# Ledger of designs, part 2: VHH binders against C4-dicarboxylate transport sensor protein DctS (dctS)

Target 1, 216 residues: C4-dicarboxylate transport sensor protein DctS (dctS), of Rhodobacter capsulatus (Rhodopseudomonas capsulata) (p37739r437to652)
Amino acid sequence: TLAHELNQPLAAIASYAAGGLNLFDQPEPNLTMLRQAFEKMGAQARRAGLVIRRVQDFVKKRTPQLAALDLSEVLAEALSITAPVAREHRVKLASLIEGRIPGVQADRILIEQVLVNLIRNGVEAMAEGPRTGDDLTVRLARAGAAVTIEVMDRGPGISDAVAASLFDPFTSTKSEGMGMGLNICRSIVEMHHGSLSHGPRAGGGTVFTVTLPVPQ

## First folded at step 1 (VHH)

Design g05 (framework vhh_gocatamig_d2)
Fold by ESMFold2-Fast, scan of step 1:
Structure g05 (fold): chain B 216 residues (1-216), chain A 119 residues (1-119)
Amino acid sequence: as target 1 above (216 residues)
Amino acid sequence: EVQLVESGGGLVQPGGSLTLSCAASGRTFSDYELAWYRQAPGKKRELVAGITSGGYTVYMDSVKGRFTISRDNAKNSVYLQMNSLRAEDTAVYYCARVDYGSEWYEDYWGQGTLVTVSS
C-alpha cells in the first residue's frame, strides 16, 4: 500500500537519524559513518519523494469512478478511521450536518482519502502546538450550487508566511514534515471540479473548506 | 550531479524590474521541481516562488502578482521575472532543485545572485 511504501523510507530516515546522533555523542565520533548516515537519509528522502510523485501522478491519471455519493456516510467512515489517533491526542471529533445534503457525483475512495487526510492534519496540529479548545468539527452544508465540507480544528492557526506556501511541495511546516498530503487533497478535489481553501476559525484554529458541485 | 548557476542580479531602483535566470547542467531537467529562495542579511532563507515538473506554481504572499516563475525545458532553465521591486526585496536569490518529500533546505542549491533595490 501507499502507506507501507511511504512508511519504509520514513522509518529508515528515523533510524539513520538515531544512529547518527549516537555516533555524534561518542567521545571520538566516526565521521565517515556519520557522513554515510546522512547520505542514506538523503537517499531515503528522495525515495519518499518519488513515492509521493507516483501518487500525485496516479491521482491525475486515474479515471474517477464517479457515482452518487452520500457525503454523510463517507464522513462517518472517515471519522471512524481517524478516531484512534484523535483519542491518543485527546481531540474530540464531532460532526455537524446542516440541512439536507444532496448527493454529489464523486469517487468514494478519493473523497474519503481527502477527509481522512484533512482530519488527521487537524488532530496533529492540535497535538503539536497550543490549542484553543479540544474539538475538531467537520461541518456539511449546502451553499448555493455546491456542498461544503469544513474541517475545523482548534490548533495554533496558520501564519501568513506559512499560508503563502501551505500547498507548496517545496516546504514543510512539520518536524517529520512533508506538506504533500494537502497537495494530494487539492488535486483530488480539483479532479471533482471543486476547490480546497483554508482560513482562520472563529475562536482560534484553522478551517479547511472543500467545495464540491451539486449535479446539474 | 545537479549544478545550478544563477544570473541576472544587480542594482535596481524601487519600482524597477529584473529577470533572474538559473541554468542547470549535467542532468535531465524536465523532471526537476524547482524553486527560487532568497536570504536577506540577518533573516532566514525563504521560499519566493516554486514550479513543479508539471508546471504548478506557488508564490510567497508578498510577491504574488509582482513576480512570475517560469521554466524552459529545452534550455534547461528556470526564470524569475520580478516587477514592481521594493526595498524589502533586497536579498541574495538562490535557485534550488527540491524533491517531493524532502524536508527544508535541499542540497541542490546554486551560488546565489545579489539583488539590491535602492534609491
Scores: ipSAE 0.000, ipTM 0.116, lowest interface PAE 16.6, mean pLDDT 75

Design g06 (framework vhh_gocatamig_d2)
Fold by ESMFold2-Fast, scan of step 1:
Structure g06 (fold): chain B 216 residues (1-216), chain A 120 residues (1-120)
Amino acid sequence: as target 1 above (216 residues)
Amino acid sequence: EVQLVESGGGLVQPGGSLTLSCAASGFTFDEYALAWYRQAPGKKRELVAGIYSGGTTVYMDSVKGRFTISRDNAKNSVYLQMNSLRAEDTAVYYCVRDLEYWGTDYFDVWGQGTLVTVSS
């Protein structure tokens, strides 16, 4: 699996780094062994990069089956899929549909995966850190020539330092996660000529905003 | 509504065989990966076997050669054939739908589970 394939090179990098630091701290460090440790770390980093590229290529190589998509139906399905994990973490899922949402040209499966991943990430953020409330709300609205999907959690928010690396591989704070879910979401949204952004939620937490163009 | 329903669990002697079945509904079955997880008392859940939409399979090392995962897209079903069962295979087995693009840590639907007991 993806997580297993990435955990292996990352664990190897951490192991070589720890071993290299132990060698470095000796009175007479073995420079040849230190060089080998760094070379092995570089090789594992390149392997991790290849795994990420293959996953991103796989998502992009799926020929998007663009069709008129009812986002309210996809949202209902995504909320249903994520309800059990939200319940386990005592998170109340809610949706808010503001006005009439026009159909968008999109791949149902790929957009559903974006919504599920953003909702799951919000639930996990609320489970792992201090939270300012118990709700996770997804809002659908039209904004000019685009439809917006806002996934709003009540987690601890995102610091400026974290925000700078949010979409970088390996920035996950999850014990088993790899932090690639958001990068894949960005790729899917961009494939649909949209954008993915984030910001603070009024009252505490984070808002992830997906924008998708309305057909002309 | 999306749901997965397991069946086929039971009591079996060491060295015996069982076939687990998982019936899926509420989604386009052939577009998703499916997996079998298990959890023994006092232990964490672990991935036993997975089958992707394209037919590629994965197995945990301790079951390779003994267990076989398969799918029937016409019947919206996934199966786990378990041979040469050991006491260590005793667990509740869960059918899980996986978001193929995110891997096993993004399992999005779990079944209720079916108990497998391997005992004399």
Scores: ipSAE 0.000, ipTM 0.113, lowest interface PAE 13.9, mean pLDDT 76

Design g07 (framework vhh_gocatamig_d2)
Fold by ESMFold2-Fast, scan of step 1:
Structure g07 (fold): chain B 216 residues (1-216), chain A 120 residues (1-120)
Amino acid sequence: as target 1 above (216 residues)
Amino acid sequence: EVQLVESGGGLVQPGGSLTLSCAASGFTLDYYALAWYRQAPGKKRELVAGISSGGETVYMDSVKGRFTISRDNAKNSVYLQMNSLRAEDTAVYYCAAEGFYSDYTELDYWGQGTLVTVSS
């Protein structure tokens, strides 16, 4: 997965940083080993950047395979894919489909990846911080000439203050702070002439809203 | 949970055809280059065919025109259509997936293999 490929260099950076701090705290630090730790951290950071760049380039180079898409079916598949991680973190996945949702012209695989990433991000947010409830709800509704998909978690919300000081795999804090997963989702949604936004959820948590145009 | 599973192998007569399938579970193939390798008894594993995330293909010289690799990202699968099979095609066939910074030089995931026997 993308996250596994990104977490490898990030874990290496965390490891070298910990080793470097241990050396730094010695009465006479070994400056040669400290320099090597910083050099290795720099190399791993550049590797992480390359991984992000290649994913972004893939999205840009892919011609969307647009077809009539039933968003309720894609949502069901995304929930199925994320069910194990939700269960592991004691998160109850729910869906709410309001009325008849018209088909949209979209690339099934790219939209499914957006939904999986947003749902997984919400589950991780609920696992890591204080939460106001145990549900993560995805709502489908028609709003005028558009269909909206709202991914609503009960996590602590998005915070600028909790920028990464520790690297743990698959945290929503890391994903949100680095913006990598959300940036890719935004690019995919915009490729479909839609928008991706976020805001606070009533009662606590975050709402990520994907808006896609209804074909005419 | 994370795995590649091959199917479609079997016994076939010279000149026959087989379609091999490989399904991924636990991860999405979209960002991966996919390849089919084979290994005959006593020989090294060799690249038979590859397909990039963008759909570009590569083939071993001895299978060009006979084999076709394809992918179906919606089904999270890769296929190898083998036509005009020869005795020399007898081998265990493996599917493999590699990250988007690899062009078949280093592979991230391997299947368990499926046996193809071409014999009268």
Scores: ipSAE 0.000, ipTM 0.115, lowest interface PAE 14.3, mean pLDDT 76

Design g08 (framework vhh_gocatamig_d2)
Fold by ESMFold2-Fast, scan of step 1:
Structure g08 (fold): chain B 216 residues (1-216), chain A 119 residues (1-119)
Amino acid sequence: as target 1 above (216 residues)
Amino acid sequence: EVQLVESGGGLVQPGGSLTLSCAASGSTFSSYDLAWYRQAPGKKRELVAGIYEGGSTVYMDSVKGRFTISRDNAKNSVYLQMNSLRAEDTAVYYCATYEIDYSGEFDPWGQGTLVTVSS
């Protein structure tokens, strides 16, 4: 799997970093071994880059099968796919459809993958640390010339430092590397002329926002 | 330790083809992830194509459909087949490898092989 392939170099980076810190904490650090640790981290970071580029290349090589897409139907399918994982972690999945959502021109399979990845990431975030609630809510709404999909979790939130590197695969190491889901999601959304962003959720947690243009 | 030697570069006209070869000496060639990089005068080095230990490949967008990376583990070699060459492909091409175990070391860049595409 792609996640497994990315997790391997990320785990190696974490291991070399830990080894380097142990050397640094010694009375007379071995600078040669410390240099080697940094060199090996650089090599593994480049390996992670090749994995990410392969994912981006796969997305770009797929001819988008753009069709009028009912986002509420795709959301229902994504919620169905992620329900077992949510139940395992005692997360309540909910959806809010605000008003009439216009159809968008999009590739159904790719957009479904984005929703599944964002929901799964939210569930896993809620499993990790302190929660401010037990719901994960996905909201669909029209905002001017765009449709917004907000995936809102009740996890521990994202610090400003983590937010700055959230899409950087070389920095995101979450012990075993949770995966490259966010980078894949960004690539897919940008392919659809949309955007992917994140911010704090009122009351605690994180909101990931996907915007997709409304057809002219 | 593995040493990598690039070859196959040369002068070619736009639309032409070249095959670059990277020959490895040493052991464990089949366990390496390998990549071709290039650097044009005054420009940054960029990844052209990569091939994983398992055979999966990755390509820079501007070379997709034109370049093909392959490996022959029996011959300890990796290749870059370059078709429909453009002036923008003019660069020194480098083969690089990484040790994937914690005892290994990133191999130094080789001498490279110069590819010049001009009329």
Scores: ipSAE 0.000, ipTM 0.093, lowest interface PAE 17.3, mean pLDDT 73

Design g09 (framework vhh_gocatamig_d2)
Fold by ESMFold2-Fast, scan of step 1:
Structure g09 (fold): chain B 216 residues (1-216), chain A 117 residues (1-117)
Amino acid sequence: as target 1 above (216 residues)
Amino acid sequence: EVQLVESGGGLVQPGGSLTLSCAASGFTFSNYALAWYRQAPGKKRELVAGITWGGSTVYMDSVKGRFTISRDNAKNSVYLQMNSLRAEDTAVYYCARIGYSPQWLYWGQGTLVTVSS
């Protein structure tokens, strides 16, 4: 995963920094080893930068392959993909399809990735902190000229301070890169002329809302 | 072309005040959230204060009551008023446009704030 690829160079930097500090505290510091530690930290920092640039380039250079998409089918597949991780964390996945959902012009693979990322983030939010319930529900509904996809978790919610940095790629609110995943989700949704927002869920938790336009 | 230019940094004594300014160009300013981040030597870059397109603000706990973020949409500018400065506030301060995706995130070059006697 991206999180794993980014965490590796960051962990290496922390390790070399700790080792370097230990060397500084010795009566006769080994300057050659200190120089090597700094050189390795620099190399790992450059590697982290390349990982970030690769993700940015992937998102920028991919042209959406738009086709008429049945969101109910994509949701079913996303739930199937995330069922094992939900089960591992004792989260009950549910779906609610309200009324007739019209087709949207969208890239199936990219929209599926958005749903998988949002569902996984909700499951992880419920696993890490206090939860107000055991369900994670995804709702599909038509709202005027748009279709809405609401991913509703029962996690601890999002504070105003965290909310300000949610879409900042340099800020991660979760150990598995929730901030980076949300940036990718927003980029994908915007490529489809939609929007991604969040808010509190009634009864506790968070709702992430994806809106996609309906062809007029 | 998107550009963020910071100004107002400098040397100040503990207990002093500074106002940082960030002039933005190349995008519709009123449609974006703006933020101030800082990075001290050997530390990670951290969010100091943020302001949404609607004017709602957020602050890091250690600066609440001391710092105030504001925006002027007519001047395409965001400001950070820093009062009661402490040695631990010493850092390079960066203006950032909060992007909807990584490709829309933009940083200024940074402005150095040194709080020292």
Scores: ipSAE 0.000, ipTM 0.135, lowest interface PAE 14.2, mean pLDDT 76

Design g10 (framework vhh_gocatamig_d2)
Fold by ESMFold2-Fast, scan of step 1:
Structure g10 (fold): chain B 216 residues (1-216), chain A 121 residues (1-121)
Amino acid sequence: as target 1 above (216 residues)
Amino acid sequence: EVQLVESGGGLVQPGGSLTLSCAASGFTFSYYDLAWYRQAPGKKRELVAGISSGGITVYMDSVKGRFTISRDNAKNSVYLQMNSLRAEDTAVYYCAKGEYVEFDSYGMDVWGQGTLVTVSS
């Protein structure tokens, strides 16, 4: 997984930092070993950056295989895939389809990946912090010339400070590892001429909104 | 277009020295890691020395203290200074570039044609 490949260099950095601090606290620190620790940390940081770039390049290089897509079917599949992790964390998954949703021109595999990543991120946010409720709801609706997909969690929300670094590859808002799926989601949605945004959910939590254009 | 060209190989006696050079073109040199690999007859290709975009170096155990890798970003070149050469250093030496240096060459995506180094009396 991405998380595994990214956590590998990050764990190495943490290990070298801990070793370096231990050496620093000695009565006469070994400066050669300290230099080596910093050099290795730098190398692993660059490696982490390249892992992130490769994932982004993979999405950018892939030409989307656009076909008429029923978003309600893709949503049902995404909910099925994420049901086990939601159950484990006592999150109630729900869907709300408002009105008749037109077909969109999209790559099924890539859009399913976006939905799975956003739902999983919402479940993890609710598991890690205080909740304002126990539901995670995905809403499909038509808004003018676009279809909107809203993934609405009941987690602690996103502060302005966290929001500024949300898509920064070296930043994580999660205590249990790296949630870098948002970078992939943004890239995929932009390849489909759409947008990905976020905001506060009424009653507490976060809403992630995907917009996709209705074809001519 | 994108290419690496090695030079500096030749015949040298045990205990002698050689400097290998690798000239790069067609890509943003300063961004990438560079490495020297070698392959002797009947053996697999192995990493000799690597240098990261940030200047961090790595060496094979048998060449530590004898070989030095360096880069010149202004000249788009990487060098391998080889001292105290031994018969077992005889091999074709390859220059490579990639996103990061790894012992099994996975991160390398462009290779030179190679330059022969023979250590013999």
Scores: ipSAE 0.000, ipTM 0.105, lowest interface PAE 15.2, mean pLDDT 77

Design g11 (framework vhh_gocatamig_d2)
Fold by ESMFold2-Fast, scan of step 1:
Structure g11 (fold): chain B 216 residues (1-216), chain A 119 residues (1-119)
Amino acid sequence: as target 1 above (216 residues)
Amino acid sequence: EVQLVESGGGLVQPGGSLTLSCAASEFTFSSYYLAWYRQAPGKKRELVAGIYTGGDTVYMDSVKGRFTISRDNAKNSVYLQMNSLRAEDTAVYYCARDWDTVYEYFQHWGQGTLVTVSS
């Protein structure tokens, strides 16, 4: 995953820092090895920067192709795309469509990417940590002047410490679920004049909520 | 991705001893610096002990004289012998190899091994 691509160079930087501190604590520190540790940190930082730029370039390079979008259709496609990874991790994907969902002005490909990323992140959270159930449910509903998309997992939930760093691209508590993927989702949703938030799921787990405005 | 599996944790009385083991399947194990980290609830992960390829070791100040790190390259294993355990040593202990670790993530180190020092 893209979050994994960013987390690899960040983990390498942290590892080089730890190794460098250990070298520094030796009675006769090897300055050549310390220099090499710093040089490798710099290289990994540049690699992380390239990953960030590539992601941002993809989002910016694509001029949003806004059109009336049927969110239930996009959800069905996102569920189809994520079904294999869900099956691998014994996660049951479900959808709840409450009432008539009005069309939103949105870019189909970008919104599908958001749904796929949020569903995949939920599945990975359930795979990597303790889970309170085996379902991941996506709910579509109208809430006043907005449509809400709630991606509800049964993973371990989000601690206060994790919540503080969820959208920080340089801080991730998940091996492949958090970090860059969530930042891409946020950027896409904001591009559509919406918002992305999270909270606890009743019965355990996390809910990620995407809100998109209903056109007037 | 290298997967390291920790074992040997448990409940122990203050002043007691435990030996932690970490197994790896990497073909270049003997070329790596290996380390033990620990994380107590609500605290950041910290380095406890490390061992270089040549056998030189490093320890955090609070465990010097009490803990001993060792390696067995033929068995692809690293060990942490913990003596004179204190309540402050209570934590989940993680094994890491240098320069290619994901020590900020509990899952990629395996489950870790819990050490509880309590009466």
Scores: ipSAE 0.000, ipTM 0.077, lowest interface PAE 20.5, mean pLDDT 74

Design l01 (framework vhh_lunsekimig_d3)
Fold by ESMFold2-Fast, scan of step 1:
Structure l01 (fold): chain B 216 residues (1-216), chain A 119 residues (1-119)
Amino acid sequence: as target 1 above (216 residues)
Amino acid sequence: EVQLVESGGGVVQPGGSLRLSCAASGFTFSSYALYWYRQAAGIERELIASITSGGDTNYVDSVKGRFTISRDNSENTMYLQMNSLRAEDTGLYYCARETYSYDLEFDYWGQGTLVTVSS
């Protein structure tokens, strides 16, 4: 999460600032400790700047910062990020992890962004139209040489006409919403040598499937 | 503060040309995909052209071959060259920046510039 990764240095800055104010308010402030507090705040600010530059450099160069990634951890973070909007729309978020999931080589921030987008789109689909249930379930499983992430909503489903142009940014039932977001998700997944597809969910709704290759 | 400002709209005869500009500030311009949207009378706002940070372009079918989107990263400006204008191209044109997944609103929009094609 960009928010999670930035929260750490920001929280540290707030902590050092509070400590510095406590020192400043003493009758004879310790100037050495005050200097150290400011130096630590500066270091954390520079750390936050590096996180921002990393995101900007990736977007500019279109090269993911690949590292061994535990998809179950990323899924937990994505569910945490989307929990408030799901609660607002009375959608129950659930996860199902089937078997041992191998690590993948992926950019954590980008894959989290994909999961957040797909979950958010499912919640919004359930909020806007008639729903066939109140759960949105994300399933994580291994399928041969790939790991699959299935985001399963209980919304109205996708018509054949919409399905034909779902990833076309110029065709969407939402003018600035679902079509553009899904195209971005597909681009990110393809940068990771994976694929993004969709289909109907048993019992009603839609399944969006992300596949990512298992390292060899 | 992210800011997008459109300009270049005006009144033109059918078959004429206009070039729209979108001046950007408050973010690293070269790192983001950028879009042109159009809102015509009686029609919902629609995406008509896009350009990625790498320069790849895409267009809605009705403007292909007539409109050209481009960007100048050194000037933080995106353009839409509109040729062979038709009455159907009349509308308010907006530029927009791609947003992060956790941004629920598409709040990086300009105020728009009006294009009127009339005989």
Scores: ipSAE 0.000, ipTM 0.127, lowest interface PAE 14.8, mean pLDDT 76

Design l02 (framework vhh_lunsekimig_d3)
Fold by ESMFold2-Fast, scan of step 1:
Structure l02 (fold): chain B 216 residues (1-216), chain A 117 residues (1-117)
Amino acid sequence: as target 1 above (216 residues)
Amino acid sequence: EVQLVESGGGVVQPGGSLRLSCAASGSIFSDNTLYWYRQAAGIERELIASIYSGGSTNYVDSVKGRFTISRDNSENTMYLQMNSLRAEDTGLYYCAADYWEYTGDYWGQGTLVTVSS
């Protein structure tokens, strides 16, 4: 998957950075090994950049498939796709559909990819770090002239320092590196004239909010 | 999936020798840089030796001349020959391998070396 392909160079960068810091803190730092760590980080960053560019090119060159889309159907499909990984990590997937959700003009495949990626990221955050609960809930609601999709996890949350670099494609806060996957999701959502944001979840965890405009 | 397994740790008297081994399950090592790290009680993990794919090596000063790192790419195994062991060499020894291509960095579970008299 794209997440796997993107997260591998990010995880490599994080690993080389950790190894380099360990070397730097030695009484007699090995400068040759430090140089090699930086060179390898640079190579992995370039590889990550190429993967991001390929994804951006794919999104930009994709034949427009915008159509009236029922987000509740796309959500059901995304939950079905992510159920096995949620079960593996003992995460309870739930959905809340509040009121009547109008159709949006969107590319079904790309929006499904966004939802699958956000749900998977939440499950993995809950698997890796301290949990504040067992549920991952996705909420659909209308907010004025927009529809909102909130993916709410019970993971450790995102610190202010991490939040500042969350969409930076060269920054990894997890062993798998979530920043690049989130950048792809943001690109897809912005292509649909929407927005992707995040914030703290009441009771602990993180909320990722996708906002898509209602056709006028 | 690559797994690293250390072996060869044990108890020795000061001035003794041990050889540590680090074996990978089924992966290729030839292009990886391989490392030995040490974690002593109350001290952060430290890098003590490395060997590059071309065979060049680096050591921290405290082990230079006493320890020798080597690799056998045909066996997917790395070694640390430890001579003239001192009490301060006591600790958990970990092997690690770099990412190569798109595979991740790998760490072993550690092997305990105790130097006591």
Scores: ipSAE 0.000, ipTM 0.088, lowest interface PAE 17.5, mean pLDDT 75

Design l03 (framework vhh_lunsekimig_d3)
Fold by ESMFold2-Fast, scan of step 1:
Structure l03 (fold): chain B 216 residues (1-216), chain A 120 residues (1-120)
Amino acid sequence: as target 1 above (216 residues)
Amino acid sequence: EVQLVESGGGVVQPGGSLRLSCAASGFTFSDYYLYWYRQAAGIERELIASISSGGTTNYVDSVKGRFTISRDNSENTMYLQMNSLRAEDTGLYYCTREYVDWSTEYFDYWGQGTLVTVSS
């Protein structure tokens, strides 16, 4: 499990940091033990970085099963998968398909992974922070030579400070793992020659926008 | 199937104590970070305590020193020992696990919650 493999070195870092702070706060801190704590933290940080790179490489090294993909079908499956967690948090899931959506060349499993992760993050944002409504809406639309998937929540939005660290794998501001999830989503989308961005939702909340190119 | 069942809530006077339990099934319990969340009336659900697979604990400042999170991997159960309870600790307490690995099913799994009321 990625979470298991990553959380082991992160927990070790937290433990060495706490131990180091306790030593530092003593009247005469043991500098040798402090040095050892920092050396152990550095080793665990490198281990965590290796795990992240291995996971990113695994996603990139997966032989892409690129095929004509019906995004409305993938969206329906992602909504089905996330319905139980949305129901638990009293979030109403909705979809809006604007016009005819062309097929895209994409790996079904990887794109479904992106949608599930973005929807789950939106639900969690609405559960933890003040919400301006109870709906999470996913919009599919064609925008020129691309299709757009907009995941729109009614959570508290993203501050400028949070936005600066949003894709930092070691910085999570909501239910642990959000930063890693978004970074991997971005990697998957970029692998498909698309982009992942975010912005404020009209009426409150956040919009995460995935763009994917239409085959020429 | 993954299940998380909270218990141990009740009505207690300020300064009292309660021990909450979270019984888990359907996954390899020892492999996961586990969390206690609290949802108070009129307030969004907040993370109050976490415990890693290795036993490292973290707490929100308002409960630090008063609450203790622990886990028993042999019983697939997580606990929250709550001491010196205050009126602001009133709420519905949920347990959950960290996100599943990078498969097509990544959920935060939530239980039904257990109600804690601190009132005189």
Scores: ipSAE 0.000, ipTM 0.103, lowest interface PAE 16.2, mean pLDDT 75

